# VH-VL binders against Pre-rRNA-processing protein TSR1 homolog (Tsr1): the designs that were tried, part 22

Target 1, 166 residues: Pre-rRNA-processing protein TSR1 homolog (Tsr1), of Drosophila melanogaster (Fruit fly) (q9vp47r84to249)
Amino acid sequence: APFLVCLLPMHEQIDPMSALEILKSCDSELVVENSPSGIVYINLPRFKQRFAFVTPPVGRGNELIALDYLKVCDTTLLLTTAAFGDDEIFDRWGQRIFNMMSAQGIPTPVVALMDLESINPKRRPAAKQAAQKVISKLLPEEKIMQLDTASEALNVMRRIGGQKKR
Below, E stands for the ipSAE of ESMFold2; O stands for the ipSAE of OpenDDE; V2 stands for 0.75 times the mean of E and O plus 0.25 times the DockQ between their complexes.

## First folded at step 9 (VH-VL; framework fv_nisevokitug)

Design a63 (from a55 with heavy chain G27Y; at its last look DockQ between E and O 0.84; V2 from the best seeds 0.00; counts 0 for: pae E 3.9 > 2)
Fold by OpenDDE, look of step 9:
Structure a63 (fold): chain C 166 residues (1-166), chain A 122 residues (1-122), chain B 108 residues (1-108)
Amino acid sequence: as target 1 above (166 residues)
Amino acid sequence: QVQLVQSGAEVKKPGSSVKVSCKASGYTFRSYAISWVRQAPGQGLEWMGGIIPIFGTAYYAQKFQGRVTITADESTSTAYMELSSLRSEDTAVYYCARSGELTDTSFAFDIWGQGTLVTVSS
Amino acid sequence: SYELTQPPSVSVAPGQTARITCGANNIGSKRVHWYQQKAGQAPVLVVSDDSDRPSGIPERISGSNSGNTATLTISRVEAGDEADYYCQVWDSSSYHYVFGTGTKVTVL
């Protein structure tokens, strides 16, 4: 069975499809299948693994729905971005949903930082550190993973595929 | 055993709406997609749309977009299909059908309801 | 729109083999499923691309798919095999489940 992964934006303005496009670029031999329900299946021959990506709705009022998504997923890929500044790694939605999902348990979290390459190169190290600082407070054992390039996407896929399924 | 049981036959006037129910049993309702497929008398099968209950968001065939509403009630393991602005051409047997689980890529309908005849006549 | 074309009817004598075709562009690259529908009944899945045969379906019913044609094969046909048969695919381009036009199989 494939790894069921929930793409969960921690900011309402983050497009999870952007993250998925980056993930889809991780290997030239991967096969993508789109389901009628919106689930995106990825077969990655390189790892001999399959993945299924789901994206819950985000924003105020969608918290319970998102939590339901998490109940069935093997992995939660938390999506953050460097594009909105160091003081807005999580927005109000992100903070709220994180608190809620923490209460019920987060399925094997992975944290991805997007759009780091969109900011001034001189600011990238500081931005990454700022993001890591926020994540370390919330998930002390987790290191943030960059998600801007195909190579980074492959690393994210590798990590997910290496996790124990629920 | 896994089964889908649908509501009874309906007779409707043109312009009205009909809501058909599909009660599921024998499996984890929330994790499997339910689709609606209709069949006009003497005609073939036509897919209308579907829903995965846990997600709550339905998806529709373009032909029925804006006129059909598919919902699911997890508490009763029941899916619904409401078709509005009924026309004579909507006279058909309407089926609910189960497709794959979240991690299933078969895209086949392995379990079917018994069908509900909806007759639209003036 | 993506369309699946089937012959309207196929006649077969008992004990013989019935073959029902389903034609479409590059259907060989798609997962094709087949349904049997007896008169007055709901469709029943008889063939899927999954390795597992649907429960209760005899081995004499099988499916193949190549190029632009999928084929349902019913060997040693019995009177009980008389029914309408539909092929079906998921079309990812149009986001539609597509059914074939249907084939009426008559056992002579």
Scores: ipSAE 0.505, ipTM 0.837, lowest interface PAE 1.4, mean pLDDT 94
Fold by ESMFold2, look of step 9:
Structure a63 (fold): chain C 166 residues (1-166), chain A 122 residues (1-122), chain B 108 residues (1-108)
Amino acid sequence: as target 1 above (166 residues)
Amino acid sequence: QVQLVQSGAEVKKPGSSVKVSCKASGYTFRSYAISWVRQAPGQGLEWMGGIIPIFGTAYYAQKFQGRVTITADESTSTAYMELSSLRSEDTAVYYCARSGELTDTSFAFDIWGQGTLVTVSS
Amino acid sequence: SYELTQPPSVSVAPGQTARITCGANNIGSKRVHWYQQKAGQAPVLVVSDDSDRPSGIPERISGSNSGNTATLTISRVEAGDEADYYCQVWDSSSYHYVFGTGTKVTVL
């Protein structure tokens, strides 16, 4: 069985396919397959690991559907972005779904921060620190992982694959 | 054991609709894909579309888009296929079949319903 | 569109070997599944993933897949093997399940 991962945007403007394309770039030897329902399978031979990525609908009215995705998955990759400023790490949608996720006892997720490389280099440490502060308040044990490059994608895939399989 | 049990045969007039049910038992219904496959008399097998019940969103073969609606009800472990604007060419046996999209990557149909004959005649 | 071509029929004497082909461009890159359908019955999966047998399928039924041809082989054919046989793939490029045209196996 593949390791089943939910790609969950914490901001409605995040396109999870952008994150998935970066993750696909992590290794030249990986193999990708798509399922009829839109699940994306990634086989990483170097880890001897198979991943399956699912993407729930997001936004108002999709909260219960998204929770069903979270409950069936082995883990969740929370997607955040630096592109919309320090106060937009979670938007209203992200806050609502995280509160519901916490109330349901869903396993601790992995957290990615995208688009930090689009920020003025002098401001990147402050932007990353601001994102980390939001995450540390909600998930004290979790460090935000940058997800902009192939090398960073490999680190994220390693972290995901190290999670406990349900 | 694992079973898919379909509703009984139907005789329909052209222009009407038919809704076929597929009740699952013996496995975790919400986590397996259910596809619908039809077979006209003396013809081969033709995939129509499918659904994974937990996701709630159906996907369709292009030939059937706009005429077929596939749904699933987790509370009764039952999938449904509704075909509208029936024509004589829609006379066929309609099967539901399971595949393990969330559990494997083979996408084989490992369990089939018994089939439902739908006859469209004037 | 991606099409899987099978011979319409194969006749075989009892105790001999039946070979059913499933042809398509580069089918060897796909996972091929095989179904047996006896008259008036639903299909039954007999081979998955080119060569894997589900539980309860006798070892005399086997599959292979290479290049442009997948093959279902039934050795030591019995009268009970008389059925229609279909190959099938998932084609990720068209997002469709595709079934072969079907082969009727007749046991003489």
Scores: ipSAE 0.287, ipTM 0.740, lowest interface PAE 3.9, mean pLDDT 90
ESMFold2 (binder alone), look of step 9: mean pLDDT 92; pTM 0.952

Design a64 (from a61 with heavy chain G27Y; at its last look DockQ between E and O 0.73; V2 from the best seeds 0.00; counts 0 for: pae E 3.6 > 2)
Fold by ESMFold2, look of step 9:
Structure a64 (fold): chain C 166 residues (1-166), chain A 122 residues (1-122), chain B 108 residues (1-108)
Amino acid sequence: as target 1 above (166 residues)
Amino acid sequence: QVQLVQSGAEVKKPGSSVKVSCKASGYTFRSYAISWVRQAPGQGLEWMGGIIPIFGTAYYAQKFQGRVTITADESTSTAYMELSSLRSEDTAVYYCARSGELYETSFAFDIWGQGTLVTVSS
Amino acid sequence: SYELTQPPSVSVAPGQTARITCGANNIGSKRVHWYQQKAGQAPVLVVSDDSDRPSGIPERISGSNSGNTATLTISRVEAGDEADYYCQVWDSSSYHYVFGTGTKVTVL
């Protein structure tokens, strides 16, 4: 069976397909297939692993549906963005869904930070540190992983593939 | 033990609708896709659409978009296909069939219902 | 749209080999599945993923797929092999399951 991963935007403006395109770029030998329902399968021979990515609907009113996705997946990749400032790492949707997933005992997720490369280079270290501060308050042992480039995508895929199957 | 059991044959008038059921047993219903495939008399197989119950949203072949509604009820492990505005050309056997979208990447239909004959009198 | 073309019929004597083709551009990059349908019955999956046999399917039924052609091969044909045969793929570019046009195998 593939390793089933939920791509969960923590901000309504994050397009999870953008994250997925970056993940697809991580290795020239990978094979991608799309399912009828929109699941994206990635076969990554370097890890001897098949991944299946699912993306829930987001925003107010979708919390229970999103939790159903989270409960069937082996792990979750939380998607955050540097593009909207330090107070927008989680928006209100992200705050609500995180509180609900924590209450339901869903395993510790992997956290990605996108769009850091769109920030003025001099401000990138501070922006990354601010994002890490937000994440550390909620997930004290989790290090954010940048997800802007192919090499960063490979690191994220390695981290995801190292998580425990459910 | 793994099986799909469909509702019985139907005779309908043009312009009406029909709703066919497909009850699943012996596997985890919410995590497998159910597709609907029809076959007119003497003709080949034609995919209409499907659903994977955990997502709750169906997907449809372009030809049937707007006339077909596919749903799933997890509490009864039953999928439904409703075809509206029936025409004589819709006379066919309607099958439900399972594929493993969450578990497999092959998308083969490994389990089929027995079929439901829908006859539209013209 | 992506179309799978099969010969409409194949006639074969008992004990001989029937080959059923399924043609499409670059079908070799896709996973091809094959179904047997006897008169009045639901289809039965006989080959999945180009060449895998589900449990209970005899070894004399086999599949291959390369280039622009997938082939279902029935060796040592028996009267019970008389049926319609369909190939099928999932086409991600159109988001459609596509069935072949079907081949009637007649055992002489």
Scores: ipSAE 0.322, ipTM 0.745, lowest interface PAE 3.6, mean pLDDT 90
Fold by OpenDDE, look of step 9:
Structure a64 (fold): chain C 166 residues (1-166), chain A 122 residues (1-122), chain B 108 residues (1-108)
Amino acid sequence: as target 1 above (166 residues)
Amino acid sequence: QVQLVQSGAEVKKPGSSVKVSCKASGYTFRSYAISWVRQAPGQGLEWMGGIIPIFGTAYYAQKFQGRVTITADESTSTAYMELSSLRSEDTAVYYCARSGELYETSFAFDIWGQGTLVTVSS
Amino acid sequence: SYELTQPPSVSVAPGQTARITCGANNIGSKRVHWYQQKAGQAPVLVVSDDSDRPSGIPERISGSNSGNTATLTISRVEAGDEADYYCQVWDSSSYHYVFGTGTKVTVL
């Protein structure tokens, strides 16, 4: 069975499809299949693994729906961005949904930081550290993973594929 | 046994709405997509849209976008299709059909309801 | 829009082989499924591009797909095979489930 992965933006302005496009670039030999339901299936021959990506709706009023997605997913890929500043790693939506899912238990979380390459190169180390600080407070055992390049995408896929399924 | 049982035939006036139900049994309702397919008299099959109950978000054929609403009730294992602004050309047998589970990429309809005739006439 | 074209009708004598075609651009690259619909009944999946044959479907019914044509083959045709047959694909480009125009198979 494939790894069912929930792409969960921690900011309403984050486009999860952007993350998915980066993930799809991780290997030239991967096979992508799009379903009418919005589920995106990825076969990654390199790892001999299959993935299924789902994206719940985000924003106020969609919290319970998002939680339902998480109930069936093997992995929660939390999407953050460096593009909105150090104080906007999580917005109000992100904080709310995180609190809610934390109360119920977060299935095998992976945290991805996007758009780091969109900011000033000199600012990138500090931005990454700022993001990590926020994540460390919320998920003390999790190290944030960059998600801007194909290589980084491969690492994220590797991380997910290495997790124990629920 | 796995089966889909639909509600009974409907007779409607033009401009009105119809809501057809599809009760599932014999499998994990929430994990399988349910689609609606209609067939006008003497015509072929036409896909209208679908839903995965656990997600609750429906997807529609462009032709029916804005006029059809597909929902699912997990507590009763029942899917619904509501079609509004009915026209004579909406006269058809409407089928619910099960497709793939969350963990598979099957895009075939392996289980079908018995069909519901909806007649739209003045 | 993506369209699947089938012949309107196919006639076959008992014991012979019926072949129903489904034509579309590059259909050979898609998963093609086939349905049988007898008069007054709901469609029944008879061929799936999945590895497993649908339950209750005889081995004399099979599907093939190449190039721009998918084919449903019914060998040793019986009177009970008289029905309408539909091919079907998922088209990710148009984001639609697409059914063929349907073929009426008559057993002579």
Scores: ipSAE 0.597, ipTM 0.860, lowest interface PAE 1.2, mean pLDDT 94
ESMFold2 (binder alone), look of step 9: mean pLDDT 93; pTM 0.952

Design a65 (from a55 with heavy chain T105D; at its last look DockQ between E and O 0.85; V2 from the best seeds 0.00; counts 0 for: pae E 5.9 > 2)
Fold by OpenDDE, look of step 9:
Structure a65 (fold): chain C 166 residues (1-166), chain A 122 residues (1-122), chain B 108 residues (1-108)
Amino acid sequence: as target 1 above (166 residues)
Amino acid sequence: QVQLVQSGAEVKKPGSSVKVSCKASGGTFRSYAISWVRQAPGQGLEWMGGIIPIFGTAYYAQKFQGRVTITADESTSTAYMELSSLRSEDTAVYYCARSGELTDDSFAFDIWGQGTLVTVSS
Amino acid sequence: SYELTQPPSVSVAPGQTARITCGANNIGSKRVHWYQQKAGQAPVLVVSDDSDRPSGIPERISGSNSGNTATLTISRVEAGDEADYYCQVWDSSSYHYVFGTGTKVTVL
């Protein structure tokens, strides 16, 4: 069975499909299949593993739906971005859904920081640190992973594939 | 043992609507997809659409787009298929079928309902 | 539209082997599933993913898939094997589950 991964934006303006495109670039031998329901299946021969990515709706009113997605997923890939500033790693939606999912339990969280390369190179270390600081408060044992390049995507895939299924 | 049990046969007039139910028992409802497949008398199988109940979103074959509505009630583990503007050509046995889209990328239907005959006649 | 072509009928004597083909362009690159449908009954999955056999399906039934043809093979055919058989794939281009035209297997 594939690793079922929930792509969960922690900001309403984050497009989870952008993250998925980066993940798809992680390996040239990667095989993608799209289901009629919108599930994206990825076979990664390099790891001899299969993945299934789902994306719940986000925004006010979709919290319970998102929680249902999480109930069936093996992994929650929390998507955040450096593009909106150090003070907006999570928006109101992100904070709300995080609180809610924390109450019921988060399926093996992985935190990805996107768009770090879109900001001033001199600010990137500080931005990453700021993001990590926020995440450390919420998930003390989690280290944020960058998700801008193919190589970083491969690392994310490796981490997900290395997790125990529920 | 997981089973899909469908509602009984229907007789309808042209232009009317029919709603068929499919109740799952003996297993989890949330982690699977339910599709509807019909079969006209003496004909082959035709996929109409499906739904993943936990996601709440349905998807349809192009041929039936706008005329079919697929829904699910998680509390009762029941999926529904409503077909409107019925025609004589819609006379068929309608099946619900389970696929494991959340846990399997095979896209196979491993469990089927017993079928519901819908007869459209003036 | 993507179509799966099957022979309309196959006749086989008891104890012999029946082979049912399912043809389409580059079907070998797709995952093919097979269903058995006896008269008045719902379809039953008998082969999944080209060659995998679901629980309860006899070893006499097997599948293969390559090139432009998938094949369902029923060895040592019995009277109980008389049924309609359908191949099926997912077509990601049209976003449709596609069934073959069906093959009626008659046991002589």
Scores: ipSAE 0.838, ipTM 0.929, lowest interface PAE 0.7, mean pLDDT 95
Fold by ESMFold2, look of step 9:
Structure a65 (fold): chain C 166 residues (1-166), chain A 122 residues (1-122), chain B 108 residues (1-108)
Amino acid sequence: as target 1 above (166 residues)
Amino acid sequence: QVQLVQSGAEVKKPGSSVKVSCKASGGTFRSYAISWVRQAPGQGLEWMGGIIPIFGTAYYAQKFQGRVTITADESTSTAYMELSSLRSEDTAVYYCARSGELTDDSFAFDIWGQGTLVTVSS
Amino acid sequence: SYELTQPPSVSVAPGQTARITCGANNIGSKRVHWYQQKAGQAPVLVVSDDSDRPSGIPERISGSNSGNTATLTISRVEAGDEADYYCQVWDSSSYHYVFGTGTKVTVL
């Protein structure tokens, strides 16, 4: 069975397909298949692993549906973005769904930060530090992982594949 | 061990609709894809669409877009297919079949229901 | 659209080998599944993923897939093998499950 991963935007403006495109770039021998239901299967021969990525609906009113996705997945990749400032790492949706995840005891997720390369290079260290501070308050032992390049995508895939399978 | 049991045969008039049920027993319903496949008399197999119950969103073959509605009820482990605006050419045996989109990566239909004959005649 | 073409019929004598082809452009890049359908019955999966045999399917039924042709092989054919056989793929370019045209196997 593939390792089932939920791609969960923590901001409504994050397009999870953008994250998938970056993840697909991590290896030249990677094989991608899309299912009828929109599941993206990635076979990574380098790790001898198969992944299945699912993307729940997000935004107000979708909280219970998103929780159902989270409960069936082996792990979750939380998607955050640097694009909207330090105070928008989680928007209102992100905060609501995270509070509900915490109440349900869902396993510790992996956290990605996207779009850092889209901001002024001199501000990038501070922006990453600010994002880490937000995440550390909620997930004290989790280091935020940048997800902008193929090399960073490989690191994220390695981290995901190292999680405990349900 | 898993079985898919479908509702009984139906006779319908042109222009009406039909709703066929597919009840899963002996396994996990929530995480499997349930597809609908039809077979007109003397003809081959034709995929119509499917659903993964936990997602709640159905997907359809282009030919049936707008005429077919696929739903699932997790509390009864039952999937449904409703085909509207029936024509005589919709006379067929309708099968439900399981695939493991969330549980494996082969996209084969490993378990089939017994089939439901729908006859459309005036 | 993507089509899987099968011969309409194959006749074989008992004890001989039946070969059922499933032809399509570059089908060798896809995973091919095979179903047996006896008269009045639902299809039964007999080969998955080109050559894998589900539990309970005899070893004399086998599959292969390369280039533009997938093949289901039934060796030492018995009367009980008389059925319709369908190949099937998932085609990600069209986002459809596609079944072959079907082959009626008659045991003489």
Scores: ipSAE 0.106, ipTM 0.694, lowest interface PAE 5.9, mean pLDDT 89
ESMFold2 (binder alone), look of step 9: mean pLDDT 91; pTM 0.942

Design a66 (from a61 with heavy chain T105N; at its last look DockQ between E and O 0.90; V2 from the best seeds 0.00; counts 0 for: pae E 4.2 > 2)
Fold by OpenDDE, look of step 9:
Structure a66 (fold): chain C 166 residues (1-166), chain A 122 residues (1-122), chain B 108 residues (1-108)
Amino acid sequence: as target 1 above (166 residues)
Amino acid sequence: QVQLVQSGAEVKKPGSSVKVSCKASGGTFRSYAISWVRQAPGQGLEWMGGIIPIFGTAYYAQKFQGRVTITADESTSTAYMELSSLRSEDTAVYYCARSGELYENSFAFDIWGQGTLVTVSS
Amino acid sequence: SYELTQPPSVSVAPGQTARITCGANNIGSKRVHWYQQKAGQAPVLVVSDDSDRPSGIPERISGSNSGNTATLTISRVEAGDEADYYCQVWDSSSYHYVFGTGTKVTVL
């Protein structure tokens, strides 16, 4: 069975498909299959592993739906961005859904920081640190993984594939 | 053994709506996809749309877009298909069918309901 | 639209082999599934993913898929094999589950 991964934006303005496109670029040999329901299957021969990516709806009113997604997923890939400033790593939606999923248990969280390459190079270290600071308060054992390049995507895939399935 | 049991035959007037139910028993409901496939008398099989109950979002064949609504109730393990603006051409046996899309990455329909005849006549 | 073409009918004597084809452009790159539908009954999955056989399906029934043709093979045909047979794929381009036109198998 594939690793079922929930792409969960921690900001309503984050497009999870952008993250998926980056992940799809991690290896030239990967095979992608789109399902009728919108599930995206990725076969990564390099790791001899398969992945299935699902994306719940986000925003006010979709919290319970998102939680249902998480119940069946092996991994939660929390998507954050550096593009909205250091003080908006999580928006109201992100904070709310995080609190809710924390109450029931988060399936093997992985935190990805996107759009770091979109900000001033001189500010990137500080931005990454700011994001890490927020995440460390919420998930003390988790280190943020960058997700801007194919190489970084491969690292994210490697981490997910290395996790124990539920 | 997993089974899909559908509601009984329907007779409808043109322009009306019909809602067919499909109840799953003997296994997991929410993690499988339920599709609806119809078959006009003496004709082939035609896919209409589907839903993964746990996700709650239905997907439809273009031909039926805007006229069909597929829903699921996890608490009763029941899927529904409502077809509106019925025409004589909608006379068919309607099947619900299960596929292991989510976990099995299977797009085959491994379990079928017994079918529901919907007759549209003036 | 993506279309799957099957012969309308296949006649076979008992004990012989029936072959049902399903043709489409580059169908070999897709996963093909086959269904048996006896008169007045719902379809039954008999082959999945080109050549996999579901539990309860006899070994006499097998599938293959390459190029532009998928084939369902029924060896040692019995009277009980008389039915309509449909091939089916998921087509991501058109975003449709597509069924073949169907083949009526008659046992002589």
Scores: ipSAE 0.808, ipTM 0.920, lowest interface PAE 0.7, mean pLDDT 95
Fold by ESMFold2, look of step 9:
Structure a66 (fold): chain C 166 residues (1-166), chain A 122 residues (1-122), chain B 108 residues (1-108)
Amino acid sequence: as target 1 above (166 residues)
Amino acid sequence: QVQLVQSGAEVKKPGSSVKVSCKASGGTFRSYAISWVRQAPGQGLEWMGGIIPIFGTAYYAQKFQGRVTITADESTSTAYMELSSLRSEDTAVYYCARSGELYENSFAFDIWGQGTLVTVSS
Amino acid sequence: SYELTQPPSVSVAPGQTARITCGANNIGSKRVHWYQQKAGQAPVLVVSDDSDRPSGIPERISGSNSGNTATLTISRVEAGDEADYYCQVWDSSSYHYVFGTGTKVTVL
């Protein structure tokens, strides 16, 4: 069975397909299969790892549907972006769904930060530190993982695959 | 041990609609794909569409887009297929069938309902 | 759309081997599934993923898939093997499940 992962944007402006394209780049021998319902299977044969990615609808009104996705998945990859500033790591939607996840006792997610490479190089350390500070208030032991490159995508995939299945 | 039990035969007039049910028992319902496949008398199998109940969004074969509605009710472990604007060509046995798309990455239909005959005649 | 072509019929004597073909361009790159359907009954999955046999399906039923042809092979044919047989794939380019045209196996 593949490791079932929910791709959850914490900001309505994040396109989860952008994250998925980066994840697909993590290995040259990676195999992708798409299902009729839009599930994306990623097989990493060199590492004997198989993943299934699902993407819930997001935004106001989709909270209960998104929670149903979270309840069937083995884990969640929270998607954040550096592109909109330090106060937009979670937007209103992101804060709301995170509060609901926490109340339901869903296991600690993996957190990715995208678009750091789109920021002026001199500003990147401060932007990353500010994002980590936001995440540390909500998830004190969770270190954000950058997700802009193929090598960073492989690190994210290994982190996910190292978690326990339900 | 998993079974799919469908509603009984229907006789319908052209232009009407039919709704066929498919109740699952003996296993997990909400995370398996349920597809609908029809077979006209003396003809082959034709896929119409499907749903994974927990995701709630159905997907349809192009031929049936706009005429078929597929839904699921998790509380009763039942999937439904409604076909509208019926024509005589819609006379067929309608099957529901299960696949392990979510957990097994399986596109084979491993469990089938018994079929529901829908007859469309004036 | 992607079409799977099967011969309309195959006749075999008891104890012999029936071979049912399923033809399409580059079908060898797809996972092929096979169903047996007896008169008045629902289809039954007999082979999945080209060559895997579900529990309860006898070893004499087997499958292969290469190039432009998938084949279902029934060795030591019995009267109970008389049925219609369908191949099936998922075609990701059209987002359709596609069934073959069907083959009636007659046991002489």
Scores: ipSAE 0.250, ipTM 0.737, lowest interface PAE 4.2, mean pLDDT 89
ESMFold2 (binder alone), look of step 9: mean pLDDT 92; pTM 0.949

